# Designs tried in a protein design chat: VH-VL binders against Counting factor-associated protein A (cfaA). Part 21

Target 1, 212 residues: Counting factor-associated protein A (cfaA), of Dictyostelium discoideum (Social amoeba) (q54z64)
Amino acid sequence: QFISIQKYDFSGNCKNSSDSASSFEASSESAAICMQNDLLSGIVTNEGVCLIFNEVPTTFIISTKGDYIVRSIYDINDNNCQGGIIENKAIEIDECFVECADDYHGSTYLFSTETSLNYPSNTFMEISYNGECDGQWKTSFNYLQYYIVNKCNVAHEIETHTFSVGCNSTSSWVSEYAGEVCTVEPTVTTSYPIVDNCGDLDNSNFIDYCNI
Below, E stands for the ipSAE of ESMFold2; O stands for the ipSAE of OpenDDE; V2 stands for 0.75 times the mean of E and O plus 0.25 times the DockQ between their complexes.

## First folded at step 14 (VH-VL; framework fv_libivirumab)

Design g4 (from f4 with heavy chain T58E, light chain L97R; at its last look DockQ between E and O 0.05; V2 from the best seeds 0.00; counts 0 for: pae O 7.1 > 2, placed apart)
Fold by ESMFold2, look of step 14:
Structure g4 (fold): chain C 212 residues (1-212), chain A 124 residues (1-124), chain B 112 residues (1-112)
Amino acid sequence: as target 1 above (212 residues)
Amino acid sequence: QVQLVESGGGVVRPGRSLRLSCAASGFTFSSYGINWVRQAPGKGLEWVAIISYDGSNEDYRDSVKGRFTISRDDSKNTLYLQMNSLRTEDTAVYYCARGYSTIFALRYKGMDVWGLGTTVTVSS
Amino acid sequence: DIVMTQSPLSLSVTPGEPASISCRSSQSLLYSWGYNYLDWYLQKPGHSPQLLIYKGSNRASGVPDRFSGSGSGTEYTLKISRVEAEDVGVYYCMQARQTPYTFGQGTKLEIK
């Protein structure tokens, strides 16, 4: 039914040294840790919905037996996922894993499946939906993306800039920081309205929601 | 129907002031951040300033900080650029452009609506 | 400030042939969840700029499918699969990763 993709604070490392008997290769400890207090952001999507994941158009489906999730990758110009699939990747359900950028940087993910729509409290969310502008997004929602409020995120895994997200009933904001941690004083804070944007110039629908 | 229209350009001497206006119609002005972008004669585009939807945040390019002030009056659906201490290098066509600065994937769609521009000439 | 470097600065193209414009940033334009905050604009002679591509590869409403964007991180490309007479103008890349937003120098496209 629904696929949940959660992004966690990166706490492992990506260094591989299989032939050198490196200390981490002898350990039974995983490089990836997905604990609830480390959750930063996520996506909840229906199967087969075209969305951007890690820079490319992507769909996700649950395998026939429910054992794994198939990520199908499309050409970068195939923004509707209507062309041929370039690559399929199998993703293990309920197993924390890392996607490495270099030896010491990466993103930590947990993929799971859900029979009902769930998303964490204390989040700012944007929801993609189809159909009429009647405010009933759950009947035609495509996917949603959320950020846990007041959690420090790395802007991208290979950058030294960080940000946090906040919101209230009328606004959301992003606070950006110059270092690898979110300090007391952001460099810039940018505010945005909480809106339902239906039937804009490109006829895309989305709604903001501050779930506090 | 969605439209931005600039006005208030003119010819002034260095050191003087001008105030530009940008009138919005056909969309909910109070839901959008708005930018000023300029283009000197024969030159490329140059971003000047942005103001958030509620007017609480604004930012400027370094060369105009302290001289230019962006503001908005949502009751009139109008964006303003107060330009003080004008220099000859401020000579340009000034455009207003609708758009957000955000990392949220759904909300960001570039500067999707532009005005027709108003010309500012600063010469002695 | 993020510096945007565009090449070529001018381009003469025979109608029906492809064209390619590159844009390099001094700093990565990637952000959370792998989105690229790089836009492409066209300014036709005597007109205001118009949005062509946003977030690296997303075609704006009403833009013909012969326009496509690609790239990631610090290097981006706008492609026109078959140039038409109406494509004449100056093309700009712009980063929206952080303020101050910055444009490339522009690429003037002309028909031979």
Scores: ipSAE 0.479, ipTM 0.789, lowest interface PAE 2.7, mean pLDDT 84
Fold by OpenDDE, look of step 14:
Structure g4 (fold): chain C 212 residues (1-212), chain A 124 residues (1-124), chain B 112 residues (1-112)
Amino acid sequence: as target 1 above (212 residues)
Amino acid sequence: QVQLVESGGGVVRPGRSLRLSCAASGFTFSSYGINWVRQAPGKGLEWVAIISYDGSNEDYRDSVKGRFTISRDDSKNTLYLQMNSLRTEDTAVYYCARGYSTIFALRYKGMDVWGLGTTVTVSS
Amino acid sequence: DIVMTQSPLSLSVTPGEPASISCRSSQSLLYSWGYNYLDWYLQKPGHSPQLLIYKGSNRASGVPDRFSGSGSGTEYTLKISRVEAEDVGVYYCMQARQTPYTFGQGTKLEIK
C-alpha cells in the first residue's frame, strides 16, 4: 500500500496548548479544511521509506489496524532513519488534521492509504523510483512529491513568506514572496532545469516531471 | 539577487574569540539550512557546521565542537559563527553556504549559494 | 567520518577535449530511498566555490550541459565533455550523506 499525504491551504486555526513547551494545536475541528481548501502539494510513498518530510528524516507506517499512520521523526542527520526516534505521531487516516507552529502558522494534511497511484494534474512532480530508465516510474516509484503549480504555499509553515512553484517542459521555478499571501510580485524567482537523474538498476532514479 | 555575505573575520591570537556573520538576501532565509565551510590557505574545503532552517538542530565537525557555536537570527537574515578558544589550525577563509530547502521535496540540493568568504587568521 | 578520495589530484586538458574526475567514498552515499548524496563543486581561481552537481548527477541551475555526474554507492565521476578555459579551477566532491560533510582533496584542472 501507498501512503498519500496531501497538504492543503492552512486556515490558521491554531491555539496554544496547555503544554509548557509552548506548543500549538488546532483550535477547531479540521475535518472541513481538507475538503474546502485548495490542495497545494502532496507526497506519495511506501511504508517505511525514509524520506525528508518538513526538513527532517521521516518514516510513515500504517498501523496494524489500518486506521492510523505513525509518523516517526528522526534526527536531522539520520538520513537512513536508523537511529533513535525523536518523535512519534499517530495520524488518523482519511482525517484532516492541522499541525500548528503558532497561532496562525502550520500545515493542514490529509493522510490516506492507497493501492493505486493517482497523480494530480497541473503539478510539478519529483519522482524517485527503482528500475530501468524507461520512464515507467509509475510502476516502480519509491516516493513522489508534487506541487500544484501556481498555488500559494506558506514557506516552512512558520514564516510570513510564501512561495509558488511553476514548471514547463524544460524547467521548474520557485517564486518567493515577502508576504503571507502570494498577492504581490515575487521578490525572487529561482529557475531549475527539469532533471532526469536516471541511472542503472542498482540506483534509485529521479525524475522531475511537469504534469501540465 | 540571491546572495550571502560574510563578515567579522580578522587577525586574532590563539585562545581568543571571534564572531562571524553571514548576511543573507534575495531569498527566504528562514527556509534554509545554512552551513559554514572553511578553507585554510592553499588547502581544500572543510565543512565546519550546519544549522537547520529553524535553528532547532545544529552540528559541527569534531575539531570545533565545544568551541564553535552556530546560530541564526531570522529577523535579521543573519547567520553567526561564534568561535571561541581559537587555534592556529582554525586559520582559514570562512564561507557560509546555503544548504537544504523546505521548498522542494528533496531537502538537499547541494550548497547552491556561497558567500565571498571572510578571512580568519589565528596567529601568535 | 566518511572519507572522500579524488583522482586525479591534478589534470591538464587541451581545450575542447574531455575531462574526467573520480571520487570515491569510504562508505555508500546512498540514502534508503535511493539518492546518492554526492556533490561536485568548482572553485575557480580567486572565487568562492560553486555548485556543479548535486546528488550524483543533477546539474545545478546555470551549469552547462557539458558537465555531467554519474555514479552510485561509493564510486562517482564528474565528466566534462568539452573543457573550456572557464572550467579552470579546483573541483571538489563532497558527500552530504551525513555530517560531518566531507570533501575530497580537490582536483586542479588546468588548460594545456
Scores: ipSAE 0.021, ipTM 0.531, lowest interface PAE 7.1, mean pLDDT 85
ESMFold2 (binder alone), look of step 14: mean pLDDT 93; pTM 0.957

Design g5 (from f4 with heavy chain A105Y; at its last look DockQ between E and O 0.46; V2 from the best seeds 0.00; counts 0 for: pae O 6.4 > 2)
Fold by OpenDDE, look of step 14:
Structure g5 (fold): chain C 212 residues (1-212), chain A 124 residues (1-124), chain B 112 residues (1-112)
Amino acid sequence: as target 1 above (212 residues)
Amino acid sequence: QVQLVESGGGVVRPGRSLRLSCAASGFTFSSYGINWVRQAPGKGLEWVAIISYDGSNTDYRDSVKGRFTISRDDSKNTLYLQMNSLRTEDTAVYYCARGYSTIFYLRYKGMDVWGLGTTVTVSS
Amino acid sequence: DIVMTQSPLSLSVTPGEPASISCRSSQSLLYSWGYNYLDWYLQKPGHSPQLLIYKGSNRASGVPDRFSGSGSGTEYTLKISRVEAEDVGVYYCMQALQTPYTFGQGTKLEIK
């Protein structure tokens, strides 16, 4: 029913692909075991929901046999995933895979399937849903994004900036760092309220949770 | 209807002060960071200042630091820009624009609401 | 500060023809989840700016389909598939990655 995408610390190397596109592929050594690395963030999405994944409109569908997840990438301008599919990628369920941005940067993901929505602990969560903000958002669940609080995330793998997310019962915040690791003082910390309202924008219903 | 309405503009001499207001309606004001953006006559847009939802964080362009103060009164759904020591180069139409509503990288959807602007003229 | 550079600064387009505006940032605007914090705004003559595109490629509410944003990292493009008379105005890109937010110089679009 649901597809869970977990993002872990990247470890390993990437290599240039041989095609004309300046794309990179994970080396065999980069097939790291996701569970051995720190969980940083994740997305739980219903099948077929259009969401932005790594800056492109994307849908995820569980294969008929249930052994793969098919990621369909749409045109970057197709925010509703209604146009033609640019690329389909089969992703093995419960197996780690690496997406490379360059020779030294990438992301490690673990895709899994879930029958129910589960809330990970120690996370800041944002849930997208359709319909009214009447507390029944679970019935119209689109996707849930979460960040493990106080974990260091890379601001996209090719960047040298990092960030960490924190939250409490009333607020969430993002601390941004200029380094490759969140070891120095943040350059800026931005605080936000926990948002319980929806419909601030057309077709954008969100609710935030701090699950600590 | 979601809207922002600026006021307080006028003609002042250099060195004087002026206080702009931006009245918000149609949305939960206290949930949003709000920006001031200005536009000098015949020029492009220039970001001026931002204030977080609770006013705990503010930032300014360097040219107005120490002179301008952005603030908000959530009880009145109003954003303010206190402009002191005004200079001729501060002459512009001043817009307030709604910004982020929660974690920046998650729910930022641009400055999607703009006021009509209020004109500030600093002239000797 | 992040410097935003638009090109061209002006263009004249025949109605029905496509238009393209480029925006370059002095540093990458990529952030979490691959979002590019680059917005496009249009200021029609005598009006306030209005949001066209946010986060690189997301069309704002009410924005016609003929507008599209693309790009990543430091290079971005706003495209208008078929320019209409109502599209006249000055287009601005803006980085929202970090304060101070910075705008491009603006691109003035006119109709031939």
Scores: ipSAE 0.023, ipTM 0.629, lowest interface PAE 6.4, mean pLDDT 85
Fold by ESMFold2, look of step 14:
Structure g5 (fold): chain C 212 residues (1-212), chain A 124 residues (1-124), chain B 112 residues (1-112)
Amino acid sequence: as target 1 above (212 residues)
Amino acid sequence: QVQLVESGGGVVRPGRSLRLSCAASGFTFSSYGINWVRQAPGKGLEWVAIISYDGSNTDYRDSVKGRFTISRDDSKNTLYLQMNSLRTEDTAVYYCARGYSTIFYLRYKGMDVWGLGTTVTVSS
Amino acid sequence: DIVMTQSPLSLSVTPGEPASISCRSSQSLLYSWGYNYLDWYLQKPGHSPQLLIYKGSNRASGVPDRFSGSGSGTEYTLKISRVEAEDVGVYYCMQALQTPYTFGQGTKLEIK
C-alpha cells in the first residue's frame, strides 16, 4: 500500500489558537471539508521513506490493521531518519486537518491509503526511485511529489507571496506573484528543463514528469 | 570538465558601453539558466541578472535595469551581458554562474559552477 | 527584496578551533512543503566563489564534513568544526527563493 498526502487550498480561520505547532492532531474534520477547496499539491510515498514534513524529518507507516497512519518524528538534524524516533503520532485516515502557523495561515491536509499507485493528471511531478536509470520507475518507487498545474500556492507561512507551476514536454516553470492570490500577471517566472537522464543531476534517481 | 570563462572586461569612462561574454563548456548549456554576479573591489557579492535556459525569462537587480541586457546564444554556448550607460559604481569583477533550480527539494543545487571573472573598471 | 544579514562580519580563529557564522533573512526562506532556499558560498583569496552548502544543510560535492549548515525560516548557521588554514576566505549566505537573489555582507575568516 501507498500513503497519499494531499494539500488543499487553505481558507480556514486559525483565530484563537494558543499553539502554533507542526502536530497533525491540532484540528481534524471530515474529508469533505478539505475537498470543498482546490487540491494544490501532494505526495505519494511508500511506508518508511524519510521525508521532511512540516520542517522535521518524518516517516509514515500504515498501522497493522490499516486503520491509521503512524507518523514517526526524528531529530531536526537527522535528514535520513537514521538516528532514532523522537515521537510517534497517530494520524486519522480520510480526515481533513488543519495545522495553524498563525491566526490566518496554516496548512490543510488529507491523508489516505491506496492499494495502487495513483496521482492526479494535470501535474508537474518529480519521482524518486531506485535501481536502473531506464524510466521504469514504478517497480522501485520511493515517493513522488506533485503540483497541480496552474493552481495558486502560498509560498511563505506569513508573507503574501504566492506561486503557480506550469509545464510542457520540455520544460517546467514557476510563476511568482506579489499578492495572496494569483490573480494578476506574475512578477517573475523561472523555467527549468525536464530531466532526460537520471543520474546526471545530483547522482540521485529522479524523473521530472509533466503529466498533462 | 565543466567550466565557464568570462571575457570582455576593460577600463572605460562613465557613460560608455561594454559587452561581457561567458563561454561555457563541458555541459549542455541550453539546459541551464545562467546568472551574472559582480563584486566591487574590496566588497561583497552582488547578484546582477539571470536568464532562463530558453532565454524566455530575464530579471535584473534594480540598479542595472534598463541599462544592462542579459542574453544567450546557445549555438555558441555563450552568455552575454550588454552594459550600457556605465557608472563608476558598476566597477567590479563580473562572474557568470550556472544556476540549476527547481521547486522540488532534492533537485535544487544553487549556483554550482562559477567562472573566473572578468574585471570592469569605470573611471573618468 | 529579501535582506540577508550575516554576523559576525570578521573572525580570527586559531587552527583546530571551531567557527560559527549566522545569517538572518528579512523573510522566511521556506517554500511549500518546508523547503529551504538558503545557500552558503566560500570565496578563497584570489579565487571565484564556490558553493559549500545548499538547501540550508546539504554539503556540495567535495566539501569536507567539518562544514555543516543548519537553521530554518529566517535564521541559519554555518559551522566549521575544526578550522584549517585552507578555510581562509570570505563566507556568504545567499537566498535563492526569489529574484533579485541576495547575499549577506560576507564574513571574513582569518587564521591567527
Scores: ipSAE 0.086, ipTM 0.615, lowest interface PAE 5.4, mean pLDDT 80
ESMFold2 (binder alone), look of step 14: mean pLDDT 92; pTM 0.951

## First folded at step 15 (VH-VL; framework fv_libivirumab)

Design h1 (from f4 with light chain S32D L97R; at its last look DockQ between E and O 0.66; V2 from the best seeds 0.00; counts 0 for: pae O 3.3 > 2)
Fold by OpenDDE, look of step 15:
Parts: structure tokens; C-alpha cells; sequence
Structure h1 (fold): chain C 212 residues (1-212), chain A 124 residues (1-124), chain B 112 residues (1-112)
């Protein structure tokens, strides 16, 4: 099964957080609270896949009961997650999880497990492969990351720099803004080709996909 | 063999024009953004300009805006830098360098390919 | 523009000893999910620049494992665990977070 990590627009604050992380109460309301915010981006990955999450190499494993996910953090230089584990953290499934950078800035996540690959529409996606691409990316991918198109994202939790992502059948683009909100004219827009980069170096195979 | 080869450098007087070329081989040229980076004698590296994969997007450092034009001909796998109204401070070795940034981590791998550079000297 | 500040500007190291170069950016170079667009380049005497590290901590092809990059946000470090004679040159950090791309001043590494 897949692990789905959804990032929602965080509008609150992290005051009184003892460990720079908090979870909402274990209930259906928890998930509902997350979903009250706009979905910004997400990751769908397999268990044990090494990926960068919040600045550090990370793996995710589903508990035996399937009620939580163990996040393992590795050394910042251990991009393959082969060294020692720096920290393990249990994250409840189907509950809102807030991770705080400081007292006023954080990100809200919803962790879930899925038996099939699901991702929202109106997204720009990058699908990563660990090895060869077999042409059936929906079943053989390493992980995929997606952005909801035309949503305002904060580049860093404590920074005011913002950006939005868009795409079409041939290109993707990133619009960057100097303000805290993506409502003014972007300072720069950078366009990229939508490419199929299967066959690249180890652990660098990827496919772009505009799902509009 | 992935490589970039610059040409077109020379000695010119201030106010004159010069056109640099960068010939690419060994990779799919049209899939990459390409940069010009220069280095004045005894100085550090200075980014000059970038052009997107399809040429639809370009950007420049402020000091060359309005004077320099970056362009590309994918049919020839060649990058160009048209330099007009040259100034003495434009004197430098000019490198073309392959590199493309993105929001997603897998595409950008730094400026991983550099040419040998071509020397531009602007002197009165 | 994002200002890149390196320290030190010069470094003399005994072969076999470690070296460390710092790079600070005036703005965060971090994108969503934690990817930092900070590169390290080495220009050996009489040569073109070459990529050492990209996206903060990834070694470019052919780069020895004695080179390592770390950091996030606005603070970054390039480390050489055991400096060799072939490591002589000028090291540059560069932000590729946004144009204009900007380089640090460079750090000249010499052997004692």
C-alpha cells in the first residue's frame, strides 16, 4: 500500500508547542480540520522509500496495525537513507499533524494509507523512479510529488517568499512572489519542459505529468 | 560526450558589439536551460543570463539588461550571446553552462556542464 | 537580489587535514518539501569551474566522497574531510533559487 502525505495551508500558529510538533485529537474531526484548509501539495510514496521531507532524508513505514506511520529521519548528508537513524517519530494516520518551525510558522499535514494510487486533479506532478521506468508509472514508481496548480505556497515555513505552480501539456512553470501572498504580480516566472527523463542516472529517473 | 564549446571572443573597443556562440553536443539541447557566466580577470564568477529550454523565457543580470541578448537555435544546438554597447567592465572570460532549476528536485542537477570559455576584452 | 556571503575568503590547509567553507544567503534558498538550491563549484587554477555539490548536499558525478555539503535555509557549509593537493582552487557557492543567480565571493584554498 501507499503512503499519502498531504500538505495543507497552515493558517494558525504554533504557540505553546513543546516539541515544535503537534497532533490534533485522534478523531474524524482531526482529518476534517485539515481538510478545512486548502490542499497545496502532496507526496505519495512506498514504504521505506528514501526521500527528502522537510529538509532531511526521510523514510516512512506503516505500523503493523496500520494505525500510525513511523517517520525516520537520517543525516542531512545521507541522501540514500543508508546510515543511522537520527530520529524516529510516530505519526497518527488520518489525523492532522502540525509541524512547527517556530512559534508562528508551521505546516499542516495529513498522513494516510492508500491501496491504490490516488492524486488530485489540477496538479503538476513529478514521478520518481528507483531504477528503470517500465512504462507503467502508476504501479512501479518510487514516489510522486504533486502541486495543486495555482495555489499559493510558502517556500519556507518561516519565510515570506511565495510561489505558485502551473502547467499545460508541454510546460510547467513556477511564479515567484516577493510577498506573503500570491496576489500581486510575480517577480519572476520560470518555465520548464514537461519531460520523460527515464533512463537517467541512478535514482534520478523521473516523469513530469500535468493532470489538468 | 557531453560538452559545450564557446567561441566568438575577441578584443573590441567600448561601444562595439560582439556575438558569442556556444555549441552543444552529446545531449538533448532543447531540453535544457542554458546560462552564460563570466569571470573578469582576477575576479569571481558572475552570472550573466539564462534562456529557457524553448527560448520563451530569458533573464539577465541588471548590468547587461538592454545591451545583451541571449538566444538559441535548437536546430544547430547552439546558444548565442549578442553583446551590444560593450563596456570595459564587460571584459571577462565567458562560459556557457548547462543548468536548469525547478521546484522538483530531480530535474535540477546544478550547472553540471561548462565550456572552456571564450575571452572578451573591451579596451579603448 | 539574493546576496551570497562566503567565509573565509582564503584558507590554507595542511594536506590530510579537514577544511570547511561557509556560505550564507540573504534569503532562504529552500523550496517546498525541503530542497535547497545551493550549489558549490570549484575552479582549479587555469580551468573552467566544475560542479561539486548541487541542491545543498548532492555530490556531482565523479566528486570524491571527502566532499560534503550541508545546510538549509540561509546557512550552508562545504566540508572537505581530507584536503589533497588536487583540491587547490577557488570555491564558489551559488544560489539557483531565483534569477539572477548569484555567487559568493569565492574562497581560495591553498596547501601549506
Amino acid sequence: as target 1 above (212 residues)
Amino acid sequence: QVQLVESGGGVVRPGRSLRLSCAASGFTFSSYGINWVRQAPGKGLEWVAIISYDGSNTDYRDSVKGRFTISRDDSKNTLYLQMNSLRTEDTAVYYCARGYSTIFALRYKGMDVWGLGTTVTVSS
Amino acid sequence: DIVMTQSPLSLSVTPGEPASISCRSSQSLLYDWGYNYLDWYLQKPGHSPQLLIYKGSNRASGVPDRFSGSGSGTEYTLKISRVEAEDVGVYYCMQARQTPYTFGQGTKLEIK
Scores: ipSAE 0.048, ipTM 0.674, lowest interface PAE 3.3, mean pLDDT 85
Fold by ESMFold2, look of step 15:
Formats: structure tokens, sequence, C-alpha cells
Structure h1 (fold): chain C 212 residues (1-212), chain A 124 residues (1-124), chain B 112 residues (1-112)
């Protein structure tokens, strides 16, 4: 099985959601909403793969009965997740939730599991994989990360800068904006080649893929 | 082997021009962005300019904007820095350095290949 | 422009002992999904700079495992678990979050 982590437009309000009295069951403004049209980006990973999530090295595994995902958090300088686990968190499968940074900022996520590798169309993707440099990444991939093409993303949940991603068969690009919305002229658009980087000693191989 | 080799440094008077070259070998030059970084005598490192893999994006530190132009010729595997209206504070060793700068974590690996540097001295 | 401040600017270390260098940025170096754009470089005497750590904590190819990077946001640390004679030189942090890219002032490491 694979673990899918989807990131959506931030929804909800982190203020006072956990302080609600019995008269406010699961504060309505803290309730997360994960609608397909609000999907921005995501990660698909195998179990136990070390990756960066919410600023720290992290692994995810599916619980023995398959009803939870266990997020294991590692020391920030443990870039291979080889040291001791700092904290474990249980994550509900197929339940939209918010991870708050402060009263008005956070990230909206949906965790799910899949028996086969799936990812959305209209994406730019980067895939980490192991093994020989022969283009057969699906049997040896570690994780992949994708961005929905032409969607407006906040560069960081506390930052006011935004960006969008585009791609074609030879290039990808990132358009950056100084404001909170991607509807004005970008301040810069930076282009990157679609590449297959292999043979990288002490690093994982990767491949770029424009899935449109 | 993967390498970058700078050339074109020299001694010039203020107000003059120089053109630096950076010859690349051992890798697909047209797939990489390249930076210029300089170091004044006895001082620290200072980023100067970047050009994207296809030449479509350039940027410069403020103190050189309008005076320096970064460019590339992929048919010759060569990066250039045209330095006009040189000032004494431009005196430094100039390095070219290969690297992407991107939001995509798998692609970003810092400036992983550096040249040996070429010395520019601006004095009377 | 993002200002990078290193501390200390100089340090002397007995061989085999640990060393720690801090780097602070004037604004967050984080991007989406919590990636950061903080690199560490070593310039040995008479040599070009060489990459040690990228993205805060990733060792570059060929860099010994006694080097480690940590930190997030505006505060970052380079650690050397056991300093060796070959580690002498000037260490620089650099942000690649946005142009103009900026270096810290440098930290000179010497053996005592």
Amino acid sequence: as target 1 above (212 residues)
Amino acid sequence: QVQLVESGGGVVRPGRSLRLSCAASGFTFSSYGINWVRQAPGKGLEWVAIISYDGSNTDYRDSVKGRFTISRDDSKNTLYLQMNSLRTEDTAVYYCARGYSTIFALRYKGMDVWGLGTTVTVSS
Amino acid sequence: DIVMTQSPLSLSVTPGEPASISCRSSQSLLYDWGYNYLDWYLQKPGHSPQLLIYKGSNRASGVPDRFSGSGSGTEYTLKISRVEAEDVGVYYCMQARQTPYTFGQGTKLEIK
C-alpha cells in the first residue's frame, strides 16, 4: 500500500477551536473542508520513507489494522530518519484536518491509503527512486511530490507570497507573486528543465514528469 | 570529469570593462543554472548573478545591476559575465558555480560544483 | 535582501572535539511543504568553496557524516561531531530562498 498526502487551500480558523465548551462540539470554524477543486499539491509515498513534512524529518506507516497512519517525527538534523523518534502522531485516514501554525494560519491536509499508485492529472511531479538509471521508477520509487498546474499556492502558511506551477514536455516553471493572490502579474517566472537525474552518489535518483 | 574553469580576469582601471568566461565540461551544461560568486581580498563570499538553464531568467545583486550582464552560449558550454563601468569595490576573485534554485526539493542541491576562480583587480 | 548573521566569527577547537556554528536569517527561509533554502559551504585555505550541506540538513556528496545541519525558519546550526585537521577553513551559510542570494560573514575554524 501507498500513503497519499494531499494539501488543500487553507480552510478554517485555528482560533479557539480547541477551547470550545460542550455547547460547541468541534467548532464549525475549525472544521476542515477538503474539496477536490481546492487541491493544490500532494505527496505519494511508500511506508517508512524518510521525507520532510511540516519542516521536520518524518516517516509515515499504516497502522497494523489499517485504520490510522502513524507519523513519526525525528530530530530536525536527522535527515535520514536514523535517530530516535521525537514524537508519534496518529493521523485519521480520509478525514480532512488542519495543522495550525497560529490563530489564522495553517495547512489543510487529507491522508489516504491506496493499493495501487495513483496521482492526479494536470500535475508537475518529481519522483524520488532507487535502483538503476533505466527509467523504470514505479517499482523502486520512494515518494513523489506533485503540484496541480496553474493553481495558486501560498509559499509558506505564514508568508504572504504566492506561486503557481506550470509545465510542458520539456520544461517546468514557477511564477511568483508578491501578494496573497496569483491574479496580478508575477514578479518573476523561473523555468527549469524536465530532467532525469541518476547516478547521484549519496543522494536518491529523481525524475521530473509533466502529467498533462 | 565535471568541472568549471573561469578565465578573463585581469587588472583594469576604474570605468573600464572586462568579460569573464566560465567553461563547463563533464555534464549537460544546458540543463543547469549557473551563478557568479565573488570574494574580495580578505573578505567573505558575495553572490553576484544567476542565469537559468535556458537563459530566460537572470538576476543580479543590486550593486552590479545595470553594469554587469550574465549570459550563456550552450553551443560552446560557456557562461559569460560582461562587467562594465568597473569600480574598485569590484576587485575580487570571481567564481562560477553550478546549481539550481527551485522550490522542488529533489532538484535543489545547492551550488555543488565550483570553478577555481579568476582574479579581477580594479585599480589605477 | 535577507541578511545572514553567523556566530561565532572565529573558533578554535581541539582535534576530536565537537564544533557548532549558528546562522540566523532576517526572515524565514521556508517555502511550501516546509522546505528551507539554507546551505553551508567550507572554503579551505587557498581553495574554492565547497558545498557541505544543502536544504538545511542534507550532506553533499562525499561530505563525511561528522558534519550535520539543523534548524528551520530563521535559525540554523552546523555541527561537526569530531573536528579533524582537514576541517580547517572558513564556513559560510547562504540562503537561496530568494535572489539576491546572501552569505553569512563566515566563521573561521582553526585547530588548537
Scores: ipSAE 0.549, ipTM 0.799, lowest interface PAE 1.8, mean pLDDT 83
ESMFold2 (binder alone), look of step 15: mean pLDDT 93; pTM 0.955

